# VH-VL binders against o81304: the designs that were tried, part 26

Target 1, 187 residues: o81304
Amino acid sequence: CSIFANPAQRAKRKLLELISEEDRGLRTQKDPKKRDEIVNAIESMTVIGRSSITTDDSLSATWRLLWTTEKEQLFIIEKAGLFGTTAGDVLQVIDVNKRILNNVITFPPDGVFFVRSDIDIASPQRVNFRFNSAVLRGKNWELPLPPFGKGWFENVYMDGEIRVAKDIRGDYLIVDRAPYNWTESFV
Key: E = the ipSAE of ESMFold2; O = the ipSAE of OpenDDE; V2 = 0.75 times the mean of E and O plus 0.25 times the DockQ between their complexes.

## First folded at step 12 (VH-VL; framework fv_zilovertamab)

Design k3 (at its last look DockQ between E and O 0.68; V2 from the best seeds 0.00; counts 0 for: pae E 5.0 > 2)
Fold by ESMFold2, look of step 12:
Structure k3 (fold): chain C 187 residues (1-187), chain A 122 residues (1-122), chain B 107 residues (1-107)
Amino acid sequence: as target 1 above (187 residues)
Amino acid sequence: QVQLQESGPGLVKPSQTLSLTCTVSGYTFTDYYIHWVRQAPGQGLEWMGFINPSGGYTSYNQKFKDRLTISKDTSKNQVVLTMTNMDPVDTATYYCARDSGDYLFYYGMDVWGHGTLVTVSS
Amino acid sequence: DIVMTQTPLSLPVTPGEPASISCRASQSVDDYLAWYQQKPGQAPRLLIYDASNRATGIPPRFSGSGYGTDFTLTINNIESEDAAYYFCQQYNNWPYTFGEGTKVEIK
């Protein structure tokens, strides 16, 4: 049974329901009507969140991908099977105090692709990042990749459960707080 | 060899709907976002919006959102701009342009079409 | 929307000499700024991205500089083929916006 929700909670519930069976965005790519509904719901959340501070210590977390429009990430998720694996959790690992961000794509049981970035807080909703290095790792091997690139994202909504961001390219992502902390490992 | 080519009517009457097509060749259609940009005679450039041809995700300049639709036809390697309720102030050369962006990065619009002039008059 | 203001709007140049074009943003765009060249009757051509990075195939006589609100495109050793319309574009904020342009003319 539901409890009476305030307008912000109703908008959030609608967004989460719209994305819940979209396979992190893969199904959305094939359904323009659903995509438009989700983007409209995000724009409603943007209004709710536009004055909030989203870049304080509460941004530090392991964030887990729920939905995105970003085609390269969706391509990797969809095509992982062609390379003998599956895409696991897709993460954005942020520590504001240490000024770091790692973008992570996991390939269970042992595979990982991750990009290390330095960040700085540009405004209450804006984070600038610079690509530092990248790593492709398997069970007993690790391949560093050359660093390149920089960009920004803006948190258009954030609460204790989810974060909605728009980036320099105009893509959206929706993430929740993972029930674990992702860390690099060394053998 | 990468080419973008705009096509469509050169003349549209006020209140009618404009439909312009951007045909892409020389690369995989779904790899790059396509933007529409217009330039009124003697004026500067104005960004209108983009489409991600992979999944059809679009974003529009709010100035146009009530009248503008950008869509795609993957089987023809085409992006289509549709703009309703045309007015003489919409007279411009319309360009499609490919952005060279990648995951989380934008590197400018690296390949442009030659543009097509659309005149709105009775 | 971020307004991009270019100066001068018209720039007469002498071949062999340097020229510079300014682009000013109404608020900081960090270095998220590109420069384009458009010759008469041709499609625009990307010159510079991220304020100072030369695009592929662009001659080294083109260079960009700046951060924040003030940006400069410099063309060293002007050639007659450089007569064109030059404009900047910011991508720090949505929507993307362009400068009004600078017409470079051979004197």
Scores: ipSAE 0.305, ipTM 0.746, lowest interface PAE 5.0, mean pLDDT 86
Fold by OpenDDE, look of step 12:
Structure k3 (fold): chain C 187 residues (1-187), chain A 122 residues (1-122), chain B 107 residues (1-107)
Amino acid sequence: as target 1 above (187 residues)
Amino acid sequence: QVQLQESGPGLVKPSQTLSLTCTVSGYTFTDYYIHWVRQAPGQGLEWMGFINPSGGYTSYNQKFKDRLTISKDTSKNQVVLTMTNMDPVDTATYYCARDSGDYLFYYGMDVWGHGTLVTVSS
Amino acid sequence: DIVMTQTPLSLPVTPGEPASISCRASQSVDDYLAWYQQKPGQAPRLLIYDASNRATGIPPRFSGSGYGTDFTLTINNIESEDAAYYFCQQYNNWPYTFGEGTKVEIK
């Protein structure tokens, strides 16, 4: 309402409203019209953030997934129950200074899948990444997976609360700053 | 053997809608992105858009966004391109191509259809 | 959109000699650059990806180099079968864009 007086705030609110009931993107996979609405809202945010720097120290955080089109993440979230577990938070943990990115899918209380990456700040909005390793971890077991490939994402909008990104596969990612910091634990 | 094959009308009248089908075989249909690329006679290549493996997500070149739709029929292993309001300038050979990468990484378009010529003329 | 500019547009080459094609991007595309070969009446064939990696089945005489804005496709010991158009393509930004193409002709 009147709280969101400027265009950026209105656009952000609209985006968040659109994704609020989409179950992190699971529902959107079956709703092209809704996808288009969300994408349009993302494009509006892109314009708003076009000249902003989104790869500085403020990028360093534990980011929590709000919505994405990334099929692999969505698949894991959707099918976790088939394996007797439930997906919790999906995270991107970024440390710009250390040039690291960890992609994390939690399976509370003890399960976690995470991928370790090195990152390079390629531009004011572009982050290049290279996967180094991946681990699937349970309560009392760990399964290392081989590293695979490289890519990039662009943070087209970022503020103190959320980040909107586009990646090399044309997927979209909307995350907020998690209320906690995720760190890798060791078995 | 991995194969892609475009099919559809070779002639379309101005203002009519083009519908092309890309039929794929020789691999798991739901594992790869499918791109559409066109080439006007004697010209270069132009990327039009793609559909993701599940078919639930598409991306379009803004040039075509308002009149281009890409869809997937998993039961038939087909990707369909629909483009409205065709104009003679849209005369081109239309290709579908498979993304060589997995979901996370793009390594070029490694498998192409033979292409189908579409002429827009009154 | 990122503009890809190829030079030369026509390249006559004697068999056994090397051929070099340049591709310049209007802005940096890192190493997200592919090369394609297209013969008359045929679809493009992927030659190089990530600027310097040969695709499966591509002969060693084809090589790619470059990073950022300037890229080169080199065909060593060119053969008659190499007569074709060659295209560069960036996949650093949407939309993907191609160069104009270079016609390699065998003298």
Scores: ipSAE 0.222, ipTM 0.766, lowest interface PAE 3.0, mean pLDDT 91
ESMFold2 (binder alone), look of step 12: mean pLDDT 91; pTM 0.935

Design k4 (at its last look DockQ between E and O 0.07; V2 from the best seeds 0.00; counts 0 for: pae O 5.0 > 2, placed apart)
Fold by ESMFold2, look of step 12:
Structure k4 (fold): chain C 187 residues (1-187), chain A 122 residues (1-122), chain B 107 residues (1-107)
Amino acid sequence: as target 1 above (187 residues)
Amino acid sequence: QVQLQESGPGLVKPSQTLSLTCTVSGYTFTDHYIHWVRQAPGQGLEWMGWINPSGGYTNYNQKFKDRLTISKDTSKNQVVLTMTNMDPVDTATYYCARDSGDYLFYYGMDVWGHGTLVTVSS
Amino acid sequence: DIVMTQTPLSLPVTPGEPASISCRASQSVDDYLAWYQQKPGQAPRLLIYDASNRATGIPPRFSGSGYGTDFTLTINNIESEDAAYYFCQQYNNWPYTFGEGTKVEIK
C-alpha cells in the first residue's frame, strides 16, 4: 500500500535486498564491500529492535536460513555436491517451551545433518545453547557424531517474518519463518 | 610451530596514527581469530578487539571504536592494527594473540606474540 | 562492561604449599572464564579455559573452579617457577575484560 515505507520498513527491505543474491552468504565471503553494507544494515535493524523481547513464544518456529557468516555452515553448503547431493533448506528449529533447538542442514531427498541442543533464555534478546549431539542421517542409516560446545546468540531483531541474530563469536544469522514445520521424521 | 610476531614503530608522537602488524605462521591463517590486547607499563591487560580472518569481520571494544581499525592481508598472513589520534595514555605493550577455539567456540588465547612496546611522547 | 575483581592482589607463597586466587565478576559469566599466567618480561600464557579446563601442556597442579560470578584458580604444590602475575578473563560479554591481576611471589 505504500511505495515509501516508513523508516523501519525501509531498513528491513534494504537488508533483505542486500542479502537476496548472496547464496546464503557464500558470495559475501569474498566481497568485503558487500559484507560491510550488510553488516551496516544489520546495525540499523539492531537499533530498530532495541529493547524488544525476542525470546517469547513467537521465537518457537522452524526458521529457514537466508544469510549467514558462519564458516562451518557455509562450507557444508558449498561442498554438498562433492557428496552426490545438494544442500536444501538450512534450518534452526526452536521450541522455547521445551527448551530445545535443532540446527539442521537438509540434503534432499532423504539426507540430513542436524545438531540437537538445549537452550535457556538468558535475557529479553539472548538465548544460551549447549550442543548435546549431532547426527548425519541418510535413507536407511545414521551416523552419530560427538557433541561439541556451547554459546549464545542474541536476536537483535525479530518480527512475524524474519529474525536477525548475532552470536558469541560475532557471526550473524538472518532467517525467515519456514512455511512448514520440520521434525525428526526418521523412525 | 605456531608463532605470532608484532612489528611496528616503538615511538609515536601525540595525535599521530599507530600502525602495528601481526604476522602469523605455523597454522592456517583463516582458522583462528586474532585478538589485540595491550598492557600499559605496570598495569593489567586490556582487550582491544578481534578480527575473524575468514571474511574480515571485526569486533571492537567500544572504548576504542572511534579510533581503532583491525584489518587483514591474507596473502601475507598478516593482521594490522591501526589506531588514530594517539595520546601518551596509549603508551603500552601491544600484543596480538591467537584465539584457541574454532570460529564457533572460544577457549582463550592460546598463542601470543612477544609484544611490542609503543611509547607515545613528543 | 563486566568488572572482574581479583583477590588477593598480592600473594606470598611457600614452595610445596597450595595457593588460591579468587576472581569475582560483576554479573554472571556462566563458565566463560579463562586464567592466564604472565611472568616478568613475557607474554601471558593460557592456563585454564571454561572455568575448569586446563589448556594444552598445563601441569595438573593448576586447576580452576566456579560458575556464575565466583571463580577460583588453585595451584597445588607451588614451585618457584610459579612466581608470576595471574589474570582472570571473562568472555561471556563484549568487551572481554581482565581482572587486575594477582602477583604470586615466593616468600
Scores: ipSAE 0.511, ipTM 0.820, lowest interface PAE 2.9, mean pLDDT 89
Fold by OpenDDE, look of step 12:
Structure k4 (fold): chain C 187 residues (1-187), chain A 122 residues (1-122), chain B 107 residues (1-107)
Amino acid sequence: as target 1 above (187 residues)
Amino acid sequence: QVQLQESGPGLVKPSQTLSLTCTVSGYTFTDHYIHWVRQAPGQGLEWMGWINPSGGYTNYNQKFKDRLTISKDTSKNQVVLTMTNMDPVDTATYYCARDSGDYLFYYGMDVWGHGTLVTVSS
Amino acid sequence: DIVMTQTPLSLPVTPGEPASISCRASQSVDDYLAWYQQKPGQAPRLLIYDASNRATGIPPRFSGSGYGTDFTLTINNIESEDAAYYFCQQYNNWPYTFGEGTKVEIK
């Protein structure tokens, strides 16, 4: 009768517990043992979700970063203070039907870094993406960045609450469905 | 010019630990992933693992995960491969190679060391 | 692991003629496929990445094609210096895996 009675829910709960105090992965960078523990839990989730489709319409959402090993994102989050700001939510905004992916790092209240991408559903779990443009935006300024390459990620587990992914560099991503929808705003 | 050079012992006894060093020059050391690939005599290539630009993250072929460690010494522009419990089957030419891509993209291994032959024999 | 199978394993070619090497993946690797050339006593050299893009400094006579599971390296107007082993490599999944290699010999 417990919501954690089945293996999937137990594994999910364990994973969420492991990452809950890791500050989106910042702390894990200095704790290899904890990283390995989390990775093992992710691998368990991978097995659980192996036959599932994680690239259908349910993938369309604003996903919020809970934990990652991706160093670039972690670096931005960690070093934001050096520039007199603080990183807020880190998001992936996916629209499967429009085949778009926006990667977003917010710097409340007015700052945002986002990368626009096209996506292609390559398999039941694989999403290919191509970066089209990137923008760093402040309160009253905007800095466009040059376009750059392509890659992929695989959603190895996804449900109504979270998504677990592996990417082209072997990094791991755990996100939940954000309590709000992020959209690009234009000045 | 970008250059990678492997160095280490050419002979290792069974059960001993192999340590190889890849010395990198000609570019910013912290800009690229470094891979280790080996090739047994007369055989194909086998990917062993990589270390990311900062040296803070590694990815190993599961075949070697329990024996293999890759690390960086940024002060020396070196990547070090350590593999324990060597066996004659591990006899191979070992290469370090630079990842041509940036952090998110891979476009092949564009620069290789000359390779170093490691023979495991009693 | 994804298995990469090359055919043929040995390919004798007359100078001036084209050479074609096939690489087949056990599962789809999209276009995450590279080709390498390795001459005796030397390290591999990157020829092609993303299935069809020539690496820097690679002559136009080298070309790659394919997507998914079937890939081809073509060497047009083969030269004596092209005698070497050629390897395909997928980077669609960890671990990266290579083909067995094809020995191209000049007649």
Scores: ipSAE 0.343, ipTM 0.802, lowest interface PAE 1.9, mean pLDDT 92
ESMFold2 (binder alone), look of step 12: mean pLDDT 92; pTM 0.939
ESMFold2, look of step 15: ipSAE 0.436; ipTM 0.792
ESMFold2 (binder alone), look of step 15: mean pLDDT 92; pTM 0.938
OpenDDE, look of step 15: ipSAE 0.048; ipTM 0.670

Design k5 (at its last look DockQ between E and O 0.06; V2 from the best seeds 0.00; counts 0 for: pae O 10.1 > 2, placed apart)
Fold by OpenDDE, look of step 12:
Parts: structure tokens; sequence; C-alpha cells
Structure k5 (fold): chain C 187 residues (1-187), chain A 122 residues (1-122), chain B 107 residues (1-107)
């Protein structure tokens, strides 16, 4: 008996295999063919999750970046070394009940860039968000950045382990449930 | 002035479907969540569900999930509650209430309708 | 569901004296806690939100405190018009849940 007998599980496995060596999307930026394969797999997941609700309480979690096409995040990850640091986990912390979304890029051990957002559940799969504030924080310093913009993403697939999303800019995001809960710390 | 007003039948027979309308005025209708809350006579308050500002998504108390539907008619500035298979135990004053949050924050329910009593009786 | 427990359920108070109502959550609700006043035949009125913020138009004699699981509504210098039921409500988790209500009576 295969644990991947379910079409959704098979598709999920295929997707995870495709992204496993792509370094959160950095490598994919230089490999259009691979990108297309991943996107096709995401589209398959989209079909599978078409009628599912992906914005309920189960969306509340610390989500860890597995793969994305988002250029801003990828840029930060790629260029972190130029500034004497290394990007750690990239997270989306969502609390549906509190209507909160925090986008987080960690720079271990003490660095963090995070953006605070409010969210609105717009549909069974869509989340609207508005950025309220952003902070770049080091061990003993903090640099606040002005809020910038709003948008939305649609969770086209979500289960107990992963979430696949498309955003307003046409980017793709694959995340898993982080093994820890991220919370904002204060200097 | 921000106002909410519930309207609908005051009497429903058992097994019938209740339909209530919440008419809102005095603010941008699409900016706030609308909640439905009921209160049985002499009892406490019970949250039933909400509809988001756009009207595209709802959340229900699991107690009512199979019976309750909340919808929004933006053109009329109305939110409609529909609950099937009514029972005498569902006799209560039903309130619609605006979430006090400015679209995206929960700050409690700052504006309530006057409530409408719905009696379920044969 | 998060259970909100209010104490006491009935509170007789002499005019001019303070009244305190406790609300305990079965689990942490952070500061996502509201207090409502309800007079007979009327809809609830929001008094406090986010545990300690007075809603618009609410007199300073009403105050809220607490975080996590234990919350208190305090009415200082209680007036005859304050006779009502008071409810706490958490909005940290679905479904929203209310306390049983506390009846404040003026002696």
Amino acid sequence: as target 1 above (187 residues)
Amino acid sequence: QVQLQESGPGLVKPSQTLSLTCTVSGYTFTDYYIHWVRQAPGQGLEWMGWINPSGGYTSYNQKFKDRLTISKDTSKNQVVLTMTNMDPVDTATYYCARDSGDYLFYHGMDVWGHGTLVTVSS
Amino acid sequence: DIVMTQTPLSLPVTPGEPASISCRASQSVDDYLAWYQQKPGQAPRLLIYDASNRATGIPPRFSGSGYGTDFTLTINNIESEDAAYYFCQQYNNWPYTFGEGTKVEIK
C-alpha cells in the first residue's frame, strides 16, 4: 500500500521533489525550464485544491519558505552575504483570528527583517493584506521603515504540511509549516 | 450616524427557514465586518458568524455551520442571515453588529442593531 | 471553544462605590477582549476593547484591565444609570465567545 495513492499526495510529492534542490527559488531563477516544471506542478495543485477552503483557522501558522518566484525575497536571500550576513528562514506568520500577517526574513542569530500587515479574508482562498510597518532589526539596533502597499495572495492548496499560493504580482509561493512558532521580539 | 437595523419575521414555525436582513447606513458598507449574534430570552450572547467587508467570505460558529448562511448585498447595504430547520431552542433576539475594527482589525462590535426577536413556535 | 467565565454573576453596588467584574478565559486570548453593557430591552453597547481601551463615548469611570486569561472591568463611582448586564467577549479565536453576563444592581 502506497502512502501516495491519493492524487493530491502524488501531486504534492512531485512538487516537493521539484523544489527540493532549488534553494528556495534561487536556482530556479537561472533555470527557466525547471521553473516551468514547478509552475506546472503548482497548477496541478491548484486544480486539486480548487474547491477547498484555504483561509480558515488552519491558515494560522508560522509558514516557512520552501520555494518562491518573488524577486524581492530572493534578492534579499541571495545578497545577504554582501552585507556580512546570511539569510535564515523566511517566514510568513499568519493569524487569521487576529487578522495579522507578518513577513519575516531572519538573519541568524540576531538579525531580522519583518513587515507587519493586516489581513482580510477575501474569499475561501484569497487573503488581502495591507502593510502597516516594516522593521530591520539587529542585535542592538532597530531601523523602522515606512509602510508600503497592499495586495493579495490566494492559497490554491493547503494541507497540514504545506501551502501553495499565488499572489497579486503573479508570483508563486510554496511554504511548509515551520517546526517552530515565530513571534516578534523587542529590543 | 452609523446605524444597523435587523428586519424579518418575528415568528417562525419549527423546521422552517429563518431569513433576517441587516440594513446598514452611515458608513462605507464595504469597509467593515458584520457579525450576527443572538440572545435567547434571559440568556447570554452567542456569536453566530460574520461576513467580511467584501462579502466574499464568511465564518460561522460550528454550532450553526450546517444551517447558517450569511450573505451580503452591497447594492442594498444589506447583510442577510439565513438559518434552516429552526427549532424552538432557536428562539432569541437576533442582532447584527459591526466590527469596530477599521476593516482589518478586531476591536469588538461597536455598533449594534436594535435586535429582532424571533420566536420559533408551532 | 474558549470559555469565558464571569464573576460574580450578580453584583449589588451602592452609588458612588466602585464595581469590579472578573472575566476569565479558559485559554489565553491575549488582549483581544471586549466588554459590553446591556440594559434591559436594548442591544449591547461596547465599553472596552482590546482589554483596556474605552470605546468612543464611554465615560472614564469605566476601565478595563488584564491580559491573557484574567480580565477585569472596573466601574468607578458607579451611577444609577450603570445598572445593567455586563458581558465580556473574546475575539482571539473562532468562534467568538461571551461570558455569562454580570447583573449590576444599584442598591
Scores: ipSAE 0.005, ipTM 0.583, lowest interface PAE 10.1, mean pLDDT 90
Fold by ESMFold2, look of step 12:
Parts: sequence; C-alpha cells; structure tokens
Structure k5 (fold): chain C 187 residues (1-187), chain A 122 residues (1-122), chain B 107 residues (1-107)
Amino acid sequence: as target 1 above (187 residues)
Amino acid sequence: QVQLQESGPGLVKPSQTLSLTCTVSGYTFTDYYIHWVRQAPGQGLEWMGWINPSGGYTSYNQKFKDRLTISKDTSKNQVVLTMTNMDPVDTATYYCARDSGDYLFYHGMDVWGHGTLVTVSS
Amino acid sequence: DIVMTQTPLSLPVTPGEPASISCRASQSVDDYLAWYQQKPGQAPRLLIYDASNRATGIPPRFSGSGYGTDFTLTINNIESEDAAYYFCQQYNNWPYTFGEGTKVEIK
C-alpha cells in the first residue's frame, strides 16, 4: 500500500515504473512521448536531490544500468548480436577513495568491454572523469584499445538503491546498485 | 565533404511561428548532435539547444523551453527548429552546428552552417 | 547561467606581433572552455577546445591557456587574415554560454 509513502518515495517509484520495460532505453529511442514522461520524472528526482551530497563514499559501488539516453551505449547493446552474444549487465564501477571509474559492458558468458577512468570530485554532485585505457576481452583473448577523452556527470539524485545522473552532453543515466562487486577478474 | 545548410524564411511577423531547416551531408546524420545557435545583429552568440538525431532526444536552453522545439527527419537528413510567438527581439542570424564531441564529450562545434538571417518585423 | 566576460571588447593589433584576449567565467568552468573565430559575414570557426587543445586544421600561432575562471587566447605573429571577432564558450554548466566577443582589427 503506497498510501503512506512520502512524496520522494512516490516520485522514485514512478520513475522506476516509467523506465521498466524500456529495454534500458532502446524502446524509448522511438517513443518521444514516453521519453518526455521519463525526463519529467527525472526532473522531479532532481528537485528532491537538490543540495544533497551525492559524491560521498556511498557513491562507491558497482552500478547497473537501468535506463539511458546515451547513444553509444545503446548502439553497443543493440548490436551485441553481431558478435554472437547478447549484452549482459552494463555497469559503472566507482571507487571514490581510489578515484577510479570503470565503464563495463558484459557479453556473457565470457566477453567484456571495459573502459578504465580516473575520477575527480568536482562538487557535491559533480564527478569529472578522464579515460585511461580500454579493453575488449573474450574467453581466451584480449584486445587493449587506446581511449581518448574526458567529461563529467552530475548525480542529481542518489540513495541506497538508485542513482540518477546527467552528463556534460545532457544525456541521462539511471542505475541501481548491483548485488555483486565487479572487478577486472570478474567476467 | 561535411556540410550543414540552413534554410527558411528571412522575414517573420510578430507572434508568428518560425520554422528553420538544417540539411546535413557528408557524414552519417545520426553520429553527431546538432546544435542551434543564434546571433542578434552586432551581438554575441546564444546557444538555443541541441538534438541527438539518433533517438530524437533534445535539450533546450531554459530561456526558450516554452516556445522552442527541435525535431528531425532522418529520411531527409534534416533537423528542424520551430519557435512560436516570435518577437522583434528574436531577429538574428540562426546557425545549425555539428557537435565535435566524442562519446560522452563535448569539444565545441566543429562544423557550422552558413547561417540564415531571420528578421521579425511588422 | 555562467556569465563569460571578455576583455578587451576591441583590440587593435599590428601584424607580426602577439595578441591576447581574456575570458573570465563567473564561476569555475575547470577547462571546459572553447574559443571561436568569426570573420565578418561568416560562421564561427572552432579554434581551441578544453582550454588549450587546438582544433583540427588550426595554425599553431593560436594557443589557449587557463583553468577555473580565467582564460587567455593568444595569437602569435598576427596576420592580416586574423582580423575577426573571437568568442569564448563554456560548457561546464547548462546552458552553454558565450562571451560577448572581442573584435580584433589590424591597425
């Protein structure tokens, strides 16, 4: 019964319901009305998260993609079949104290694409990042790739379960905390 | 050869709706965000918004949010700016520009259209 | 919105000499700062991004520096074709904003 849920809990549940069944954003790409509903729900979460610190130690986690507008991640997820697999979990692995971020796309059973980054906490809600290296790995092979670039994202809302972010390009990311910790040895 | 070209009316009356088209060639239309930027006579540049042509997602300068729409027509490699309730203060040269960014990054706008002057006058 | 303030607004220059244009942000923009050149009757041309990186095809006489709130575009060995308006742009915060522009003129 949601009759006693506070307004923040209701806004969070509405956002999570809106992004369910959107295939991490692939379906949303072709549905502008649904996308606008989700963006409006994100703005409600932004208001709730205003003035909070979202870059403290609780940001350190393995974060699992629920929904995004970022076109490069969605393209990789959509085209995983070209490599004889499906995209598994898509992750953002953050350790604030070590100042690292790994962006990870898994391709079960043994495949992974990941990008290693350094991070810097720029403000109570802003994280800067800079790419160091990238790797495409299969069961018995590994291909290092030289990435280039830097950017930032703002965590406009974060709690014990989810994080909502907006990046330098205005793209949105919604993630939850994975029930496992990803490391480079974990495939 | 990468090219962006704006087209549309040069004169619009107050309260009318402006529609401008940006036609893109020389690269894959969906690979780059397209921005709209305007420049009033004798003034600096003003960022209006962008569109990601891949999914049609947009972001607007809040100043224009209630009257600006940016849309796309993938079959024609076009981005369309629509702005309602035009006012003489909106007289400007309107540019479309390609985002030069990589994945997750904005590195400025590397390719611009030639611009189209729109005058809002009775 | 982050206000970008350029100085000077007008800069007379002598060919062969260096010139500098300043851009100041109302709050830190780290190094998320671009510079553009706009010749009369033409669209802007990207010169510098991330405060100090030259865009593709930009001559080495153009350089950028700065971090935080204060940025400088330097043009070494001014040439006659460098007469133009120059604008900075920040992209650290939404919305993106531009400076007022600096008119560079050959004396």
Scores: ipSAE 0.059, ipTM 0.678, lowest interface PAE 7.1, mean pLDDT 86
ESMFold2 (binder alone), look of step 12: mean pLDDT 91; pTM 0.927

Design k6 (at its last look DockQ between E and O 0.57; V2 from the best seeds 0.00; counts 0 for: pae O 4.5 > 2, grease 19.2 > 18.9)
Fold by OpenDDE, look of step 12:
Structure k6 (fold): chain C 187 residues (1-187), chain A 122 residues (1-122), chain B 107 residues (1-107)
Amino acid sequence: as target 1 above (187 residues)
Amino acid sequence: QVQLQESGPGLVKPSQTLSLTCTVSGYTFTDYYIHWVRQAPGQGLEWMGSINPSGGYTNYNQKFKDRLTISKDTSKNQVVLTMTNMDPVDTATYYCARDSGDYLFYYGMDVWGHGTLVTVSS
Amino acid sequence: DIVMTQTPLSLPVTPGEPASISCRASQSVDDYLAWYQQKPGQAPRLLIYDASNRATGIPPRFSGSGYGTDFTLTINNIESEDAAYYFCQQYNNWPYTFGEGTKVEIK
């Protein structure tokens, strides 16, 4: 209990508890009340992190999805079974120095969908991105997709463990630092 | 034809709560974000907040967050703005506007309601 | 909040001549910049999005340019029907913010 003595730690703990059983946001799509609770907790985190820099080198990491409202990702996660696969980790791989962002959806053991992006640090909390390419890979095949889209997200809170973000569409993203580093593999 | 229409009281007393409704038609209600924007007489435009009808997720201008609530009624294709503790300074034409709400493609606020004038006065 | 500053606030123009309105952001908004036209008693109408893309149905005489902090709306061969207020709007940051508006008047 003493380890959560300050407001930031308490707020973070509450947020993590709220999202722990939401299956990365799938369950929340059907539970407006829970959504509101989570959003309120995110807003608390936003206030806590308002003056912090969340776009420095500490942003560089493999981030793993814990919870989101982003419908495309949730759709892929939910419907993966229809295609004889199962979604694994959903990742954002960021390298601030190289100014790159890869959005990754894994389909273990061999499947992966990833989108390559360039990023610009727009402010202490804002990251602009532009998609350059996308690839869907299986065990022994690869399907390139044309580049599409651009946008931004704001990291409203970030520490050594988690990152909370809001994006251009008003969606929310909660990620933690993955226990491994994801890198693009070659077929 | 795509249409947005604001409706509600044109007169509100100070300290009372304003409730406005944006009724949308001509397209799939859940496909687009709805924004609320107001304009005081002879003044510029001020963004108040938005809602994604798909899921009901909201964003608010912090200026209004403590007294502004935006909600939806999917069964009626309506978005509702509720703002408490109205003051004469809140006298304005209130607009709802459609946004594509997509980071892949954005076309601005491409469809607006006609706006509804709300006067706050004793 | 990002402050959008328009210049000039009033712009008298002779028919057939071009009109240029400047919009400056207090910080970079990338190309997340829109322009709107508003005539008296009417709602705003989207003219330009992403700094330089004309919205559907907008005449070619309207054009937008710029990136980052400095943007320009240009109206070529101004017509009497173009008399209106024009607003820039950034959607790079929450909250969205508008310029003060520029009144374009026909001489």
Scores: ipSAE 0.034, ipTM 0.690, lowest interface PAE 4.5, mean pLDDT 91
Fold by ESMFold2, look of step 12:
Structure k6 (fold): chain C 187 residues (1-187), chain A 122 residues (1-122), chain B 107 residues (1-107)
Amino acid sequence: as target 1 above (187 residues)
Amino acid sequence: QVQLQESGPGLVKPSQTLSLTCTVSGYTFTDYYIHWVRQAPGQGLEWMGSINPSGGYTNYNQKFKDRLTISKDTSKNQVVLTMTNMDPVDTATYYCARDSGDYLFYYGMDVWGHGTLVTVSS
Amino acid sequence: DIVMTQTPLSLPVTPGEPASISCRASQSVDDYLAWYQQKPGQAPRLLIYDASNRATGIPPRFSGSGYGTDFTLTINNIESEDAAYYFCQQYNNWPYTFGEGTKVEIK
C-alpha cells in the first residue's frame, strides 16, 4: 500500500538525501567519506535497476543534473564565476525517437553552451552517442565549435523522476526530469 | 616527460594484502584517469579498474570488487592499488596506465608504467 | 564479460611481407576497440583506437579495420622490430577485456 516504502524507494530516498547540498558534485570531490556513501548508494540503485528497460520512450525528456563525477562538467560549473557568469541548470536533452541528445550548460540570463549528438540504443540500458557540433551562445550571438568524439552511457536505474547513468570512462550522472522542455531557442 | 612508475613489494605471501603505488610525473595529475592492468606470466592482459583522480571515483572489474581498492594521494601525485587475500594465481606483472581520454571519451591507454612483478608464494 | 578471441595465436612472418591478426568479440562492440603491441620485457603500446584510428606516433604500416564483432590489425611492411605480442581490447562493455594475444615472430 501507499504508506509503506518498498526497498527501491528507500534506496532512492537515501541516494537523493546523500547528494543533496553537494553542489552537483563539487563538494563531494573533497570528501572521501561522502564519496564512498554516494557510490555505495548508486550501486544499490544499480542492483535494483538490473534487467530493467531504461531506453524506451520514457528516456525522452529534458534531464536536469543533480550530481556527477565528470570532471570537465564540474570544472565548467566551478569556474563560471571567473568568466563573469554563473552556471545555471545543466541538462541532458534526449529524444529517443528522433535519435538525438543535447548536453547543455546554461549561464543565466542568456548564455548557453550545448553539444548536439546523435544517439542509438545499443541494448535495454545502453545508449551510444556521437557529437555532431557544439555551440556557445549569448544574447545576440553564437559561436560554433568543432565536433568532438563519441562514447556511450548505461542507464543503471530510471523511474518517473530520476535517472542514474554510468559512462564509458566510469563516471556517474544523476539527473531528474526538468519541469520544462529545453530547445535550442529556449533561454 | 610523461612518466608512470609502479612501486611495491615483489613478493607477497598467500592471504596477505598487496599495496602498489603508481607515481606520475610530467603532467598535471588530475588531468587523466589511471587504470590498473595485470599480466600473469606468459598470459594476456587483465583490466582491474580505474580511478578518476578528480575526486577519487573508481570503477572496478567485478571480478576483483570484494578485494580491490584503488585510491589516490593528490599531494604526492600517486595512485595506490590495494588487494586483499592474495593467492598464487594473482602472481602477475601489475601496470598502471593513463587513459588518453577527454571529455566523455576513451581513446585507450596511451602511457604505461614499466610494470612491477608481484609473486605470491609461500 | 565480452570475450575477445584472437587468431592466430602464433604468427610467423617474413620481413617485408604484410601480416594480419583477427580479433572477434562474443557480441557486438561496435567500433569501441583498441589494439596494443607488447614487445618482450616491455609494457604495452597503444597502436589503434576506435577500431581504425592510429594513435599518435604510430607508423602508417599499422592499420585497423572492422565493426561489430570482427576486427583486423594489419601490418603492411613487417620489420624485425615488429616481433611482439599484439592484443585487442574492447571498451563497449564493463569490464574492459583484452584478447589473449597473438605472438608475431620473425621467421
Scores: ipSAE 0.512, ipTM 0.814, lowest interface PAE 2.8, mean pLDDT 88
ESMFold2 (binder alone), look of step 12: mean pLDDT 91; pTM 0.935

